# VH-VL binders against PRELI domain-containing protein 2 (PRELID2), part 30

Target 1, 189 residues: PRELI domain-containing protein 2 (PRELID2), of Homo sapiens (Human) (q8n945)
Amino acid sequence: MGVSVDVHQVYKYPFEQVVASFLRKYPNPMDKNVISVKIMEEKRDESTGVIYRKRIAICQNVVPEILRKSLSTLVILCWKKVSILKVPNIQLEEESWLNPRERNMAIRSHCLTWTQYASMKEESVFRESMENPNWTEFIQRGRISITGVGFLNCVLETFASTFLRQGAQKGIRIMEMLLKEQCGAPLAE
Short names: E, the ipSAE of ESMFold2; O, the ipSAE of OpenDDE; V2, 0.75 times the mean of E and O plus 0.25 times the DockQ between their complexes.

## First folded at step 19 (VH-VL; framework fv_siltartoxatug)

Design z2 (from x4 with heavy chain Y102R; at its last fold request DockQ between E and O 0.04; V2 from the best seeds 0.00; counts 0 for: pae O 9.5 > 2, placed apart)
Fold by ESMFold2, fold request of step 22:
Formats: sequence, C-alpha cells, structure tokens
Structure z2 (fold): chain C 189 residues (1-189), chain A 121 residues (1-121), chain B 107 residues (1-107)
Amino acid sequence: as target 1 above (189 residues)
Amino acid sequence: QVQLQESGAGLVKPSETLSLTCGVAGGSFSGYYWSWIRQPPGKGLEWIGEIYKSGYTDYNPSLKSRVTISVDTSKSQFSLKLSSVTAADTAVYYCARGLTYRDFSDAFDIWGQGTLVTVSS
Amino acid sequence: DIQMTQSPSILSASVGDRVTITCRASQSIRSWLAWYQQKPGKAPTLVIYKASSLESGVPSRFSGTESGTEFTLTISSLQPDDFATYYCQQYDSYPLTFGQGTKLEIK
C-alpha cells in the first residue's frame, strides 16, 4: 500500500510573479532544511518557448528528528531498527517545464536517496487561475511507496504522509512570504 | 505519432523468467512514466509497475519480489522481467505511457497492442 | 490496496440509448480516476482522466462524474462503436488498481 498527499493553493499574484518567487525559493533562510540547490541543466525550446530545467536539491535529513519527537513507543522502536534512514542528507532531483506562452509550469521531483527501500515522487502544476487570470493556481501531489522493511512499512508510510503534508504546507508559507516581500500585498478579487 | 510495441517470447516454462521489451517510436522517451500492465485471458487489468528514464521505479507489491523493470534510453526501450512464473502469470502483457508532464501521471494515454505470454509445461 | 468495484458487470443496450456505468472506490481517491474502453482483441484506450476530463479525440457524448467514492461514466447516445468493455482505474495511491470491467453489449 502507498500513501498520497494532495494540496491545492491559489496565490493571489500573477503567474509570472509566482514563478519568479518559486525559482528563488531555495536556498532560503526561512527553510533551513534545504542546504543547497544546483541547476544541472537548462534547455530552451525555441519552437514552443518551453524552458526545461533540472535541479538537484540537497536537504537536511530530518527523518530521525521527526521520529524521535514522536511519543509513540512503536515508532521509536521502529526507528532504531532502520538505520538506513539515518543518512545526514537527502538528495532530490527536480525537473521543471516552464511555458511562458501558455502561462503554466509543471514540476516533477524524485528522491534519489533510499531508492532500494522507497519510491517517492512529487508532481506540481502552476497555472493561471480560472477564477481570476491575475491569480495563480498551484496543485501538488506527492506519492510514496515504502517496501523492503517488512512489518515496519505501515508505520513508515504513515510518517511519510505526515512528512509530505508538512513539507507542502511549509513550502506554501515560504511562497506567501516571498511574494509579500517581493511583490507587495496580494491582489484583491 | 507515438507507437509502443511489445516483443519477447510468447511461451515460457514454469519457474523460468518471463522477459519482454517495449519499443517506443515516433516521440520523446523523456518526460513520461512508462508502465507494464497485464490482463489474464477473459479477465481484468493488473498494473505491474512503472519506470522513469532516471531509473525511478515503483512496483505492484503483489509482484515486487519477482519483477524488474529497466530502461535503455539510448534505444528508447524499457523492459520487463518476471521471475519464477506459474500458470497464474499467463496473460496479455501491455506496455503503456503515462500522461504528459502537463497532467498528473499514472493514467495511460498510449498503449502497445499487447502480447500474449503463456506459461505451460 | 484500493479496491475498485464496477457495476453492472454486463449492460445490454441499444444504439441511441443513454447508458451509465458505475465504479466505486473502497476509500477516497479524490478525483484521481480514469476510464478506459477496450474492444475485443485490442488494447484499452483512455476515455476520461481526472474523473471528468475528456481525452483528446473522444466524442463529447462521453462524460464522467463523481460523488464521494462513486464515479460514473455516461454515454448520452450510444453508437455502434461504443460497444466494448469499460474499466475504471484509480491513480490516487500505489498500487494502481483497475475495476473488474463492465461489458456493454448490443441488445
């Protein structure tokens, strides 16, 4: 069995401003779990105007800290048995397709760490809102499968669901703060 | 116009390994998730697993211990190996493409024609 | 795993009829549902994705709706080309799972 998390957010800012803030989101002092972000590849398709970018993010591994803060005895015991989750950093691959002409952007991310035990992916879309063309709709879904750790899979899948949801909500808060600082108050209506 | 074509042996002996390759023609291999899906004769569909060009995979837990999906990006091909087969693995095997990056993945917009693999003595 | 249960298993109808096929998920899948059409000896073809979005090239007589964990495929005026087996598929959570199928037959 896998876990799935959806988030939906409307930023009351034009597409171009939201994308500019997203591309500057990391490294960001407000999210210290992201250690570095490096652009590995960028291509522009002249015929469509689509800009493809590949980035590698290195993040602080907070899994042991989150498990330690759990008061559940079973979760704590499970954490002690899965030492492979204790690496200091995790790596995420991110690909993006920005279409300035159609005013949309798609993002796909995969975790490069723990691939022998977990399959983790996240997909996101930014597009102009149907309610107001000067607003931006953000839709994100994360899905994860954990295998190969036996009876602990259910416990770790529950943790992964919480991790995905909390990470998405933190990302939204960072985006809102960056937009206010860079672009002023949200657009009304 | 993108086309998918399964190939491989149609008859496999019990306990041996089923091996299939899907060739992708007429389009980009990049930017899509690629899946194997099977259908026992007269029955419904079962998802086997998926792969991305980076090597990302996810497998149906019911088959995980016996399945390997791999890619050869230079040939625009991806492959399925299913070990230790029994008569229950007799099915039509399809390769399929997930939706483009503009939509969310894991609905399948393009399918191969399918290949029957029979497991018998 | 999320079980997808279709009804009816077999549906008999005439050209011109309005037909409805139902798919129920064993838990919430939000809107992550696809419908496929499969003709005998052929691969499935995508009809609907994200519960209600019509795939390119699919006639507008096809539509999809959702209510809670129930999903409905509707064909407003049945054509000869529409006689086939229909499958729903959830893509909310792994493993991806399909309904058992609904065979739509000529009356």
Scores: ipSAE 0.710, ipTM 0.852, lowest interface PAE 1.1, mean pLDDT 85
Fold by OpenDDE, look of step 19:
Structure z2 (fold): chain C 189 residues (1-189), chain A 121 residues (1-121), chain B 107 residues (1-107)
Amino acid sequence: as target 1 above (189 residues)
Amino acid sequence: QVQLQESGAGLVKPSETLSLTCGVAGGSFSGYYWSWIRQPPGKGLEWIGEIYKSGYTDYNPSLKSRVTISVDTSKSQFSLKLSSVTAADTAVYYCARGLTYRDFSDAFDIWGQGTLVTVSS
Amino acid sequence: DIQMTQSPSILSASVGDRVTITCRASQSIRSWLAWYQQKPGKAPTLVIYKASSLESGVPSRFSGTESGTEFTLTISSLQPDDFATYYCQQYDSYPLTFGQGTKLEIK
């Protein structure tokens, strides 16, 4: 089974400013769960002008210890010993494609941890708003699929859903603060 | 240029498992979502599911209980298993590549030629 | 699931005609709409993505528009090569879904 989360946000700032803020979004004290972010690859396509970036983010495992222990016990009873839930950190891979010419950016994120039990897909798009070309529309969809844990799937899905929503909202708040700090007040209609 | 090619048995007996493989040639396997899509004779298109190089999968709920999609990055190929087939599963099966950075990944710019799988006794 | 309803199911037209195919989504899909062309015995080919973006290599006589949950594919001047079945597809939400198709045939 899978859980999906959709996010839609309009930043009343030009595309270039929004992208700039996004690229320096982390690390940030507002999100202490993001421990580190490392750029693994960056390249520019000379023909299209598209800038590709691959980053690995190390995030704190936010699954409560009590829940981890409880889940582990239940899983052990039903399945093989699963100690994987006890990892201190999770790894996320983020790929981005920035097209300055078309003024859009696509982002894909996948969780590299717990892949045998869960899979996460997150896609985001930054683009000019149809309402105002000086505004930037942000659309994100996240999906987590939990497999292999039997009756615990529902519990984990609920947790995953909450995690995705909270993460998305936190990200938006961070962006808004960065934009305000760096670019001033939002553009009026 | 990137080419996709479906392969597998074109005839499957009822209650057995349909098995197909899609080979990707002429381009990068990484960075794309790969999907299976089917089309019954004379009918429309139905999305089956998708997979990423990481092993991430997502399935159509209508088929989820019977579908398994897997990937072999070393061979630049991904596979489809559909269990407990019936006559309703008779269709041309396509593998397809999702779009890259232009949009969300789930529009399809490259398709295989398709392979007919007939479920019959 | 998001349902995509195409109209008409069959469209008869002549070379040179302006033709429009409509696709209506059961809910908002936020421009995440693609159009495909399929000829008999062949795989579908992408024509339009993001509701109005023309795929590379597709003739400029093809265009896409959107209004709310209604989407249109327009061929400004029908050519012999354009007779085919066309499908819309939403990729806003899972599961991905297609319209039932519109067969464009010669009058």
Scores: ipSAE 0.668, ipTM 0.881, lowest interface PAE 1.0, mean pLDDT 91
ESMFold2, look of step 19: ipSAE 0.686; ipTM 0.850
ESMFold2 (binder alone), look of step 19: mean pLDDT 91; pTM 0.945
ESMFold2, look of step 21: ipSAE 0.599; ipTM 0.829
ESMFold2 (binder alone), look of step 21: mean pLDDT 91; pTM 0.944
OpenDDE, look of step 21: ipSAE 0.382; ipTM 0.810
ESMFold2, fold request of step 22: ipSAE 0.436, 0.699; ipTM 0.758, 0.857
ESMFold2 (binder alone), fold request of step 22: mean pLDDT 91, 91, 91; pTM 0.942, 0.942, 0.943
OpenDDE, fold request of step 22: ipSAE 0.007, 0.000, 0.000; ipTM 0.564, 0.545, 0.534

Design z3 (from x4 with light chain K50Y; at its last look DockQ between E and O 0.05; V2 from the best seeds 0.00; counts 0 for: pae O 7.6 > 2, placed apart)
Fold by ESMFold2, look of step 19:
Structure z3 (fold): chain C 189 residues (1-189), chain A 121 residues (1-121), chain B 107 residues (1-107)
Amino acid sequence: as target 1 above (189 residues)
Amino acid sequence: QVQLQESGAGLVKPSETLSLTCGVAGGSFSGYYWSWIRQPPGKGLEWIGEIYKSGYTDYNPSLKSRVTISVDTSKSQFSLKLSSVTAADTAVYYCARGLTYYDFSDAFDIWGQGTLVTVSS
Amino acid sequence: DIQMTQSPSILSASVGDRVTITCRASQSIRSWLAWYQQKPGKAPTLVIYYASSLESGVPSRFSGTESGTEFTLTISSLQPDDFATYYCQQYDSYPLTFGQGTKLEIK
């Protein structure tokens, strides 16, 4: 059985400012662990104006360190028995569709590492808030399923989902800091 | 207008492999998740699995040991293989498209007509 | 697996009636719920996604609401075209699962 992680945030800034901040500093909620990012493809659809970009990110695999620091005996024993989770780096595929005309952006990410044992994907959308067109709604969902570790799958899924929620929260704080520095106080309307 | 069409043999012998292909016409193959869903006659719907053009897959655990979904992006096609079939696998098989990337995946806005596959038992 | 339980299994109604169909999830699925209509011999068609968002081309007499793990499809004034079987589907977690269906038939 899988775990789903949702994030919903309203930035009190216009879409263009939120996207500019995101594109500058915001490739992934786990930013400090990003080793490299390579742009694989970039295309502009002239008929719609949609800008597509595909990137591959290589990130440090922090799972072994987090599991090792756990006080839980089950987590420690699982870490010692599941060597495939100890690979040094993980690869993430990121795709984005920026639509300046409709003022929205969609992002999809897939984990390309561990595909025999895990399904990890993340989907995000930035769009105008229906409450205020000068605000930007951010919706993100992550899906996690770990199937190759037997009865410990639920424990590892829960731990990974907690890690993802904390990473998403850090990403939101970074975005708010960048927007405040560049634009001042959030727009009230 | 996007159209999905299932094709493949409608009769399969027990213990053999069910094989279907879904052709996608009239729209982009990229940017969508593609699923197989089945419905035994007179019964409800069961999700089999999904695929993305990158090769990302996820399968219903109840079928995972017997199912393979594959994609051929150059032909705008994706396929289902279900091995070791029994009479319980008799169903109408649908291919379906997930929602566009702005609406989040895994609800299905475009369905094929469906094709009945009978396992003779 | 998340089990989706629909009620009633069969609902008899007349043209012009307001009807409701309920779907209950065995655990929280947030708003990741879709409703489908299926007529005999045809593929399902999407009616509602994200619990309450109306699919393009679907008449405004259809609406969806949620409360906790219960989801409701409402048809405000039945038309002859609305007699069909309705399925809910969660898309919060794998495997994706459907309710067993509600047959809406003419009284």
Scores: ipSAE 0.587, ipTM 0.811, lowest interface PAE 1.8, mean pLDDT 83
Fold by OpenDDE, look of step 19:
Structure z3 (fold): chain C 189 residues (1-189), chain A 121 residues (1-121), chain B 107 residues (1-107)
Amino acid sequence: as target 1 above (189 residues)
Amino acid sequence: QVQLQESGAGLVKPSETLSLTCGVAGGSFSGYYWSWIRQPPGKGLEWIGEIYKSGYTDYNPSLKSRVTISVDTSKSQFSLKLSSVTAADTAVYYCARGLTYYDFSDAFDIWGQGTLVTVSS
Amino acid sequence: DIQMTQSPSILSASVGDRVTITCRASQSIRSWLAWYQQKPGKAPTLVIYYASSLESGVPSRFSGTESGTEFTLTISSLQPDDFATYYCQQYDSYPLTFGQGTKLEIK
């Protein structure tokens, strides 16, 4: 089983401004957990105009140390010694497809770390709002599945749930602040 | 609401070309990948190929040599041509809309009602 | 190509039953998995996307789960309207591929 989070947000800013803010959102002093972001690949389809970008984000391991130690001890006692939960950083891969012509962007993200114990995946889209073409709609679907830790799955799922929800909200707040800072007040109806 | 409708000849002779058109009504043609999917009688589903507004296409390798998908954005239509048909191409043909807009199609949230095409002499 | 293997091919059940259909991918498809319902003479309708997301308008008795390359569609309490053929479909990689289908019939 896993935890899912659905996000729906409307930014009252043009698509281009929202995308620009998104692409430079991290790293950010507002979220010190994101250590670095590197572009691994970028290409453009000339027929569609779509810009593909693959990025790797390095993030701090936010699993509490006490929990990590407890899990490690339990795993040692019940299974084989696993120290993977003690890694200082985790890696996320993000793929994005930006279509400037149609003014939309799709994003797929997943965690490259702890894949044998957890799966984190997100799918997102930016597009023009149907209500106002100068507004941008953001829809995100995220899921974390916890496996391989037996009776601790429930505990980790609870943690994951909180993490996903808080992360989504924090991401939105960061976007709003960046947009306000860079573009001024939101556009009125 | 968005509706898809297939049209074309329901009977095709062997070795001839199957030709279908899908009309999109009640919504935007732009921003989606549009697919053709077929289903032989009593069998499963097979993805044929897709097209984007720009004319970009991707085909199932199993049919690529015989398939041509085209688009007419002015009419909000896209078409399928399948050449050198045989009895194996007898199927209900569906047009469908994917949820994503870019390199990868997503799930198909809207389907046409389907049109039966029979290959027979 | 990514092969999607569904099981069982035929499932007989009664109204009120809890039923589960399984789909296994030949390789990782990273949750890019959809479930469709198809009734005789009708086009397929989307039930689940992204492995576990319920399509709008679909009853909450439907749910999807994933574990590695194994995916399940569950109907918690079977209703008369649920008897149909179900298909899984991956959209992780081209070409897009479907499972062979599971016919859910009344016992």
Scores: ipSAE 0.016, ipTM 0.611, lowest interface PAE 7.6, mean pLDDT 87
ESMFold2 (binder alone), look of step 19: mean pLDDT 91; pTM 0.944

Design z4 (from x4 with heavy chain G98A; at its last fold request DockQ between E and O 0.47; V2 from the best seeds 0.69)
Fold by ESMFold2, look of step 19:
Structure z4 (fold): chain C 189 residues (1-189), chain A 121 residues (1-121), chain B 107 residues (1-107)
Amino acid sequence: as target 1 above (189 residues)
Amino acid sequence: QVQLQESGAGLVKPSETLSLTCGVAGGSFSGYYWSWIRQPPGKGLEWIGEIYKSGYTDYNPSLKSRVTISVDTSKSQFSLKLSSVTAADTAVYYCARALTYYDFSDAFDIWGQGTLVTVSS
Amino acid sequence: DIQMTQSPSILSASVGDRVTITCRASQSIRSWLAWYQQKPGKAPTLVIYKASSLESGVPSRFSGTESGTEFTLTISSLQPDDFATYYCQQYDSYPLTFGQGTKLEIK
C-alpha cells in the first residue's frame, strides 16, 4: 500500500555552498511545478546554533494531466469521480534544521493537500562527505501511502512513484546548475 | 531521559471505542514522528499508525477505517481512538518515538511500557 | 504489504555461542530494516537500525548485515542478558511491518 524512492548524491562542493544553493533552489525556471515558497516560522537555538525553518511550498497539480495522457479509460473515469484530486495546486509543508557547527542539515516535507486520499512525506539530510570534507553528501527518502479510490490504488501508487523519482532528478539537476553558476566547476580531488 | 507513558481504560466492550493517550516527558515533542503499535498476547507486533505535531498522519490500511490518531502539542501528548472493537483488538498497546530527524524516521528508539487493553463484554 | 519472515522461530544456545537470526523481506527494502529485542513483560528496545547501524548503548557484540532481501542479526558471544525475543521491522514503505519473532532461549 506504499511506495518509496531513495536518492543518494554527492555534490563536489563544500557544505555551506550546497546549503546556500538549496535555500535558493525554488522557485526556479527549470522546475515550473514549484510555484512559490513562503517562510512561516524561523527560530535559532542559541545553545546549539541550530536554525529551524518552516516553509510552505505551492506546487502545480500535474496529476490530472498525467492521468489523461497515460491511463486506461477505467482509471480516468475513476479519477474524475474524486474531485479533491482536481484542485489546481498542491501545498507542501517543509521543515529544516540547519546546524552550521556540525555542518549538516535535515529537512522534512509533508503534503498538506489530498490527505483523505494520500499520505506523503519526504526526508532529506545534507552533511559533510566522509570521502572529502570539501564535498557534501545528500540523502533523500520519499514515501507515499495512497488510500485512494479502492481498486485503483496500485495504479495511483505507480504514478506517485514516478512523480517522486522525476522530482528528485529535477532537484539534483537544478542544484548542480546553481552550484556551477555561483561557484564554478565542481571541486575534484 | 525521555519517557513515554500510555494511559486509558484497560477494558473495553465490543462495538465501543478504545481510547488511549501517550504522554511524552523529559524531551522535545517537536521533530519526531509518534506511533501506536500493538501486540496481541503471545503474538507479533502490528503498526497502527503515526502522527506528527502538524497533524500529519499515516495509518495501517487494515485499520484506517476505524482509527484516529490525534496530537495535543501543548500537553506533549498524542492519542489513539479505535472504533467498533472486537475481541481481535485485545492486545498490549505501545506508543513509540521514531528516530530523530538526522537518522530518517520509522525505526523506533523509545517505547512506552505498554498497556493491555482487553475487549470483552 | 511487505511480509517479513524470520527464522528460526525458536533458537536454543549456550552462553558464549555465536548466534545468528535471519529475516527475509518479500521484496527489496534496501537498507530500511530495524532489529528489536523484547524481554518478557517489557516493551521492545531498538538494537539495530538501517540494517547495520548499532543503536547507542547496545553492546558491540550485536551486529547486523544484509544481502539482497535477507537480513541477519548476529550476537558474537551470547550473554545471559541476551535471552529475549527478537523482531525485525521494515520501514522502506507503508504499512510498517514486523517479522513474527525469534525466541532466543539460553542453555
Scores: ipSAE 0.734, ipTM 0.864, lowest interface PAE 1.0, mean pLDDT 85
Fold by OpenDDE, fold request of step 22:
Structure z4 (fold): chain C 189 residues (1-189), chain A 121 residues (1-121), chain B 107 residues (1-107)
Amino acid sequence: as target 1 above (189 residues)
Amino acid sequence: QVQLQESGAGLVKPSETLSLTCGVAGGSFSGYYWSWIRQPPGKGLEWIGEIYKSGYTDYNPSLKSRVTISVDTSKSQFSLKLSSVTAADTAVYYCARALTYYDFSDAFDIWGQGTLVTVSS
Amino acid sequence: DIQMTQSPSILSASVGDRVTITCRASQSIRSWLAWYQQKPGKAPTLVIYKASSLESGVPSRFSGTESGTEFTLTISSLQPDDFATYYCQQYDSYPLTFGQGTKLEIK
């Protein structure tokens, strides 16, 4: 089973400003769960101009805390047997492909943890808005595929859905804050 | 030029496990989602599942309970295991690469030649 | 699951003809639709992606259009090399699903 969440946001800022804010998004006080972010690789394709960046983010595993607050004792006991609740941190890999020429950017994020029980990916695209060339459209598709947990799948799916939505909204809020701080008020229509 | 090649036993007995490997040559393994797709004789195409170098997997719910896809980045290979096979699993099995082009995961732009796996006693 | 319904299942045409194959999705798939060509004994080859984008190397006589949940593949002037089975595929939602196929055969 799997859960998918789609997010669409328009930032009323030019593509270059939005990308700049995205690239310095972390660390951020609004998301203290992100412990560290390390650039593992960066390269530019001279023929296409595409800039590839690979980052690894270490995040605090807050799943156990969330589950403890929302689940029954029996479910909690069952989850304690699941290794994903025992790891203190999770690792996320973020790959980005920035194309300055085409003014678009693709991002792929994958959780390197939990792979034995669940798989998570997020695909995101920044591109110039068709409505206004000085605006930037952000589209994200999150997917969590639950594997190997049997009867707990329904619980995980519910959690996964909430997790993806909340994460997306938090990300948007952070971006809006950064853009406002760095670039001022959004551009008018 | 990127080439995909399926390998594995073409004959599997009922209740046994089908095992295939896809080798990727001539290009980067990283940065793409890789899928298994099958086609029963004379029928349409069915997506089995996908994998990323990170180990991320997603499976067709119709096969999820029996399917395992794994990756070996050191060899630029990914594999398919389908357990408890029946005659209904007889098909040409393809491995394929999903196109990216700096957008969402797109269509399958590169395919292996396919390998026929027959389930028979 | 999103069901993709192709029509017709079989299409007989002659060289030089303009032919159109239709694919309808059971729900919105936005523009996440691909078309494939498959010849007997061969793997499918990508023809169109994102509903209307022509894959590199594919002749310009191939084109794709979209309207709501309806998608079309058009060959403006059929060539001998175009006789094959065509499949649509959505990649809007998981699981990925294909149409049942349209066999384009010589009249």
Scores: ipSAE 0.814, ipTM 0.921, lowest interface PAE 0.7, mean pLDDT 91
ESMFold2 (binder alone), look of step 19: mean pLDDT 91; pTM 0.944
OpenDDE, look of step 19: ipSAE 0.745; ipTM 0.902
ESMFold2, look of step 21: ipSAE 0.714; ipTM 0.855
ESMFold2 (binder alone), look of step 21: mean pLDDT 91; pTM 0.946
OpenDDE, look of step 21: ipSAE 0.021; ipTM 0.605
ESMFold2, fold request of step 22: ipSAE 0.724, 0.717, 0.722; ipTM 0.862, 0.859, 0.862
ESMFold2 (binder alone), fold request of step 22: mean pLDDT 90, 91, 91; pTM 0.939, 0.942, 0.943
OpenDDE, fold request of step 22: ipSAE 0.007, 0.010; ipTM 0.562, 0.568

Design z5 (from x4 with heavy chain G98V; at its last look DockQ between E and O 0.65; V2 from the best seeds 0.00; counts 0 for: pae E 4.2 > 2)
Fold by ESMFold2, look of step 19:
Structure z5 (fold): chain C 189 residues (1-189), chain A 121 residues (1-121), chain B 107 residues (1-107)
Amino acid sequence: as target 1 above (189 residues)
Amino acid sequence: QVQLQESGAGLVKPSETLSLTCGVAGGSFSGYYWSWIRQPPGKGLEWIGEIYKSGYTDYNPSLKSRVTISVDTSKSQFSLKLSSVTAADTAVYYCARVLTYYDFSDAFDIWGQGTLVTVSS
Amino acid sequence: DIQMTQSPSILSASVGDRVTITCRASQSIRSWLAWYQQKPGKAPTLVIYKASSLESGVPSRFSGTESGTEFTLTISSLQPDDFATYYCQQYDSYPLTFGQGTKLEIK
């Protein structure tokens, strides 16, 4: 019940460059699913130097579109009875804790839409690589669980799993593009 | 120093709803996931579910049809409701904080004292 | 669901002994494993997370290791305060699951 996806990537760029590129990642024309991003809060902890930021992202609702195009007549009829599938956009809350002193950043995201029928969370960390201090380790865990749709839960979760995996790979590709544009070729080992 | 404290009725009749609240004191409620875990007398531990202040919840499938976890951020509290209880639901109920998010852990670093809830037969 | 199996169920030992407690996962959980200590009438307390990282304030005589799907908790020189029940818990996938426990008793 529910599906999880893990991602582990090493960017061959220093922490500060990777974080700068991450913060510019949205909006990006190559990631058509992200429509807009708005900063809601930013606070700095004076004692630790940790910078907290809260953003709201508006994303295109792609799961219902996949459902509409690829499923049987029976599933389509059941979908019409579940109004959540017609929501045009998804709101995601993103929180981040940037620690410049320790050179790490934690990011946490939750879906603010569909809360009666589904839950989604994503946790990410950027940190200095133990292998090379000029490289940045990126670790991400995502989870989606769908409830309240009966037998369709497994089908929707399967499509959501594919979406999470492909979205994570697209995000890595965007990051590598931004890093190359801003910082040149990746640093050698 | 962060402290968690469970509260609620210790005796619940069969078929009724078990209701508990966990108060969080001495630290930030924001930025953490919060969980309920139970332990039947003389037995092991069972994860019930978790919640975040955004309204995100995730439940153990074995209990999902009967469980609701909710949060009141203004009071730094989160709660558990378990409906249609039977004697099998008699247990010590713990609330717990998930370990720091920097480590990507669903381990529980801070636990409440626990409260025994008995379902009378 | 991932099943966590601990062995032994009961371990008798004396102060000063080196003891090991084993936990086996029914499938790969990578390093997403925690160890807890629970004394009678008390809540569990976190000892080890990420298979081998000591929780803050835990004595260095505690250590954790992993090999494949097998995880061990070691206490290098048992102290009187260490007699308790120990649980492992995986957090690789939901639902989060615990081992059945290992009771560490005085011989």
Scores: ipSAE 0.342, ipTM 0.749, lowest interface PAE 4.2, mean pLDDT 82
Fold by OpenDDE, look of step 19:
Structure z5 (fold): chain C 189 residues (1-189), chain A 121 residues (1-121), chain B 107 residues (1-107)
Amino acid sequence: as target 1 above (189 residues)
Amino acid sequence: QVQLQESGAGLVKPSETLSLTCGVAGGSFSGYYWSWIRQPPGKGLEWIGEIYKSGYTDYNPSLKSRVTISVDTSKSQFSLKLSSVTAADTAVYYCARVLTYYDFSDAFDIWGQGTLVTVSS
Amino acid sequence: DIQMTQSPSILSASVGDRVTITCRASQSIRSWLAWYQQKPGKAPTLVIYKASSLESGVPSRFSGTESGTEFTLTISSLQPDDFATYYCQQYDSYPLTFGQGTKLEIK
């Protein structure tokens, strides 16, 4: 079983400004859970002009301690000694494909932690708004699939759902703040 | 051009584990999701699950308890294991590439030729 | 799960005919709908993606439309090579699901 979240946001800023803000989004005091972000790979396709970037983000484990302890105990009873929920940090991989010619960017993220128990997939797109070419549309789909935890899957799925939604909203708020600071007031219609 | 090829035993006994491998040749293994899909004789298609190079997986809930999909990026291949098989698992098994378009709309754009797996005592 | 219901299950037509296959989703799938063609003993091949986009190499006589949860695959002028079984597939929500198929046979 898994949970999915869909997000749609329009930034009233040109594509280039939105992308620039996104790339500088972290680290940010507004999201203390993001400890570090490292670029692992970057390359440009000379034929298409597409810029590929791979980054690894280290994030704090936001699973409540009480829940971690409770889940750990239950998991131990069901699946022997498993303490994976007690890790202090989780790792996220982000791949992005920026096409400056077509003014779009695709982003794919996966969680590298707890892969035997949970799979997280997040896909995002930045593109010109159909309503206004000087605006940028942001679309995001997130999914977390919980596996291997048995009867605890439902509990973890509920947590995952909340996590995805809150994360998405936080991200939007950060972007709006950055854009305002860096680019000023949003563009009028 | 990219080609997919399924391999594995075509005959499996009941209660045993079905094991297949899909080899990817002629193109990049990275950047795509890879899926297993099956088709019982004379019937429709059923999605089994998918995998990414990172190890991300997603399974059909109908098979989740019995399915394991794994990946070997060094060999550009991914595999399917289906445990506790019954006659109902007799099908042609296809591996397929998931093409993700710029807006993340997806489709299976490349398929293997398929391999018949028969569950019989 | 999202159910995809195709109609008809069997369609008999002649060369040159205009034919339409319908697929209805049990809930909104936006435009995340693909059509596949499958000939006997062969793997399916992609025909349409995102409800109405023609896959590269597919003849222009094929087209796809969407209206709400209803999707159609149309062949404007049926050719001998078009007789096959067609499947719709949604990629909006997991698990991914296919329609039961429509066998297009020669009349």
Scores: ipSAE 0.393, ipTM 0.800, lowest interface PAE 1.6, mean pLDDT 90
ESMFold2 (binder alone), look of step 19: mean pLDDT 91; pTM 0.942

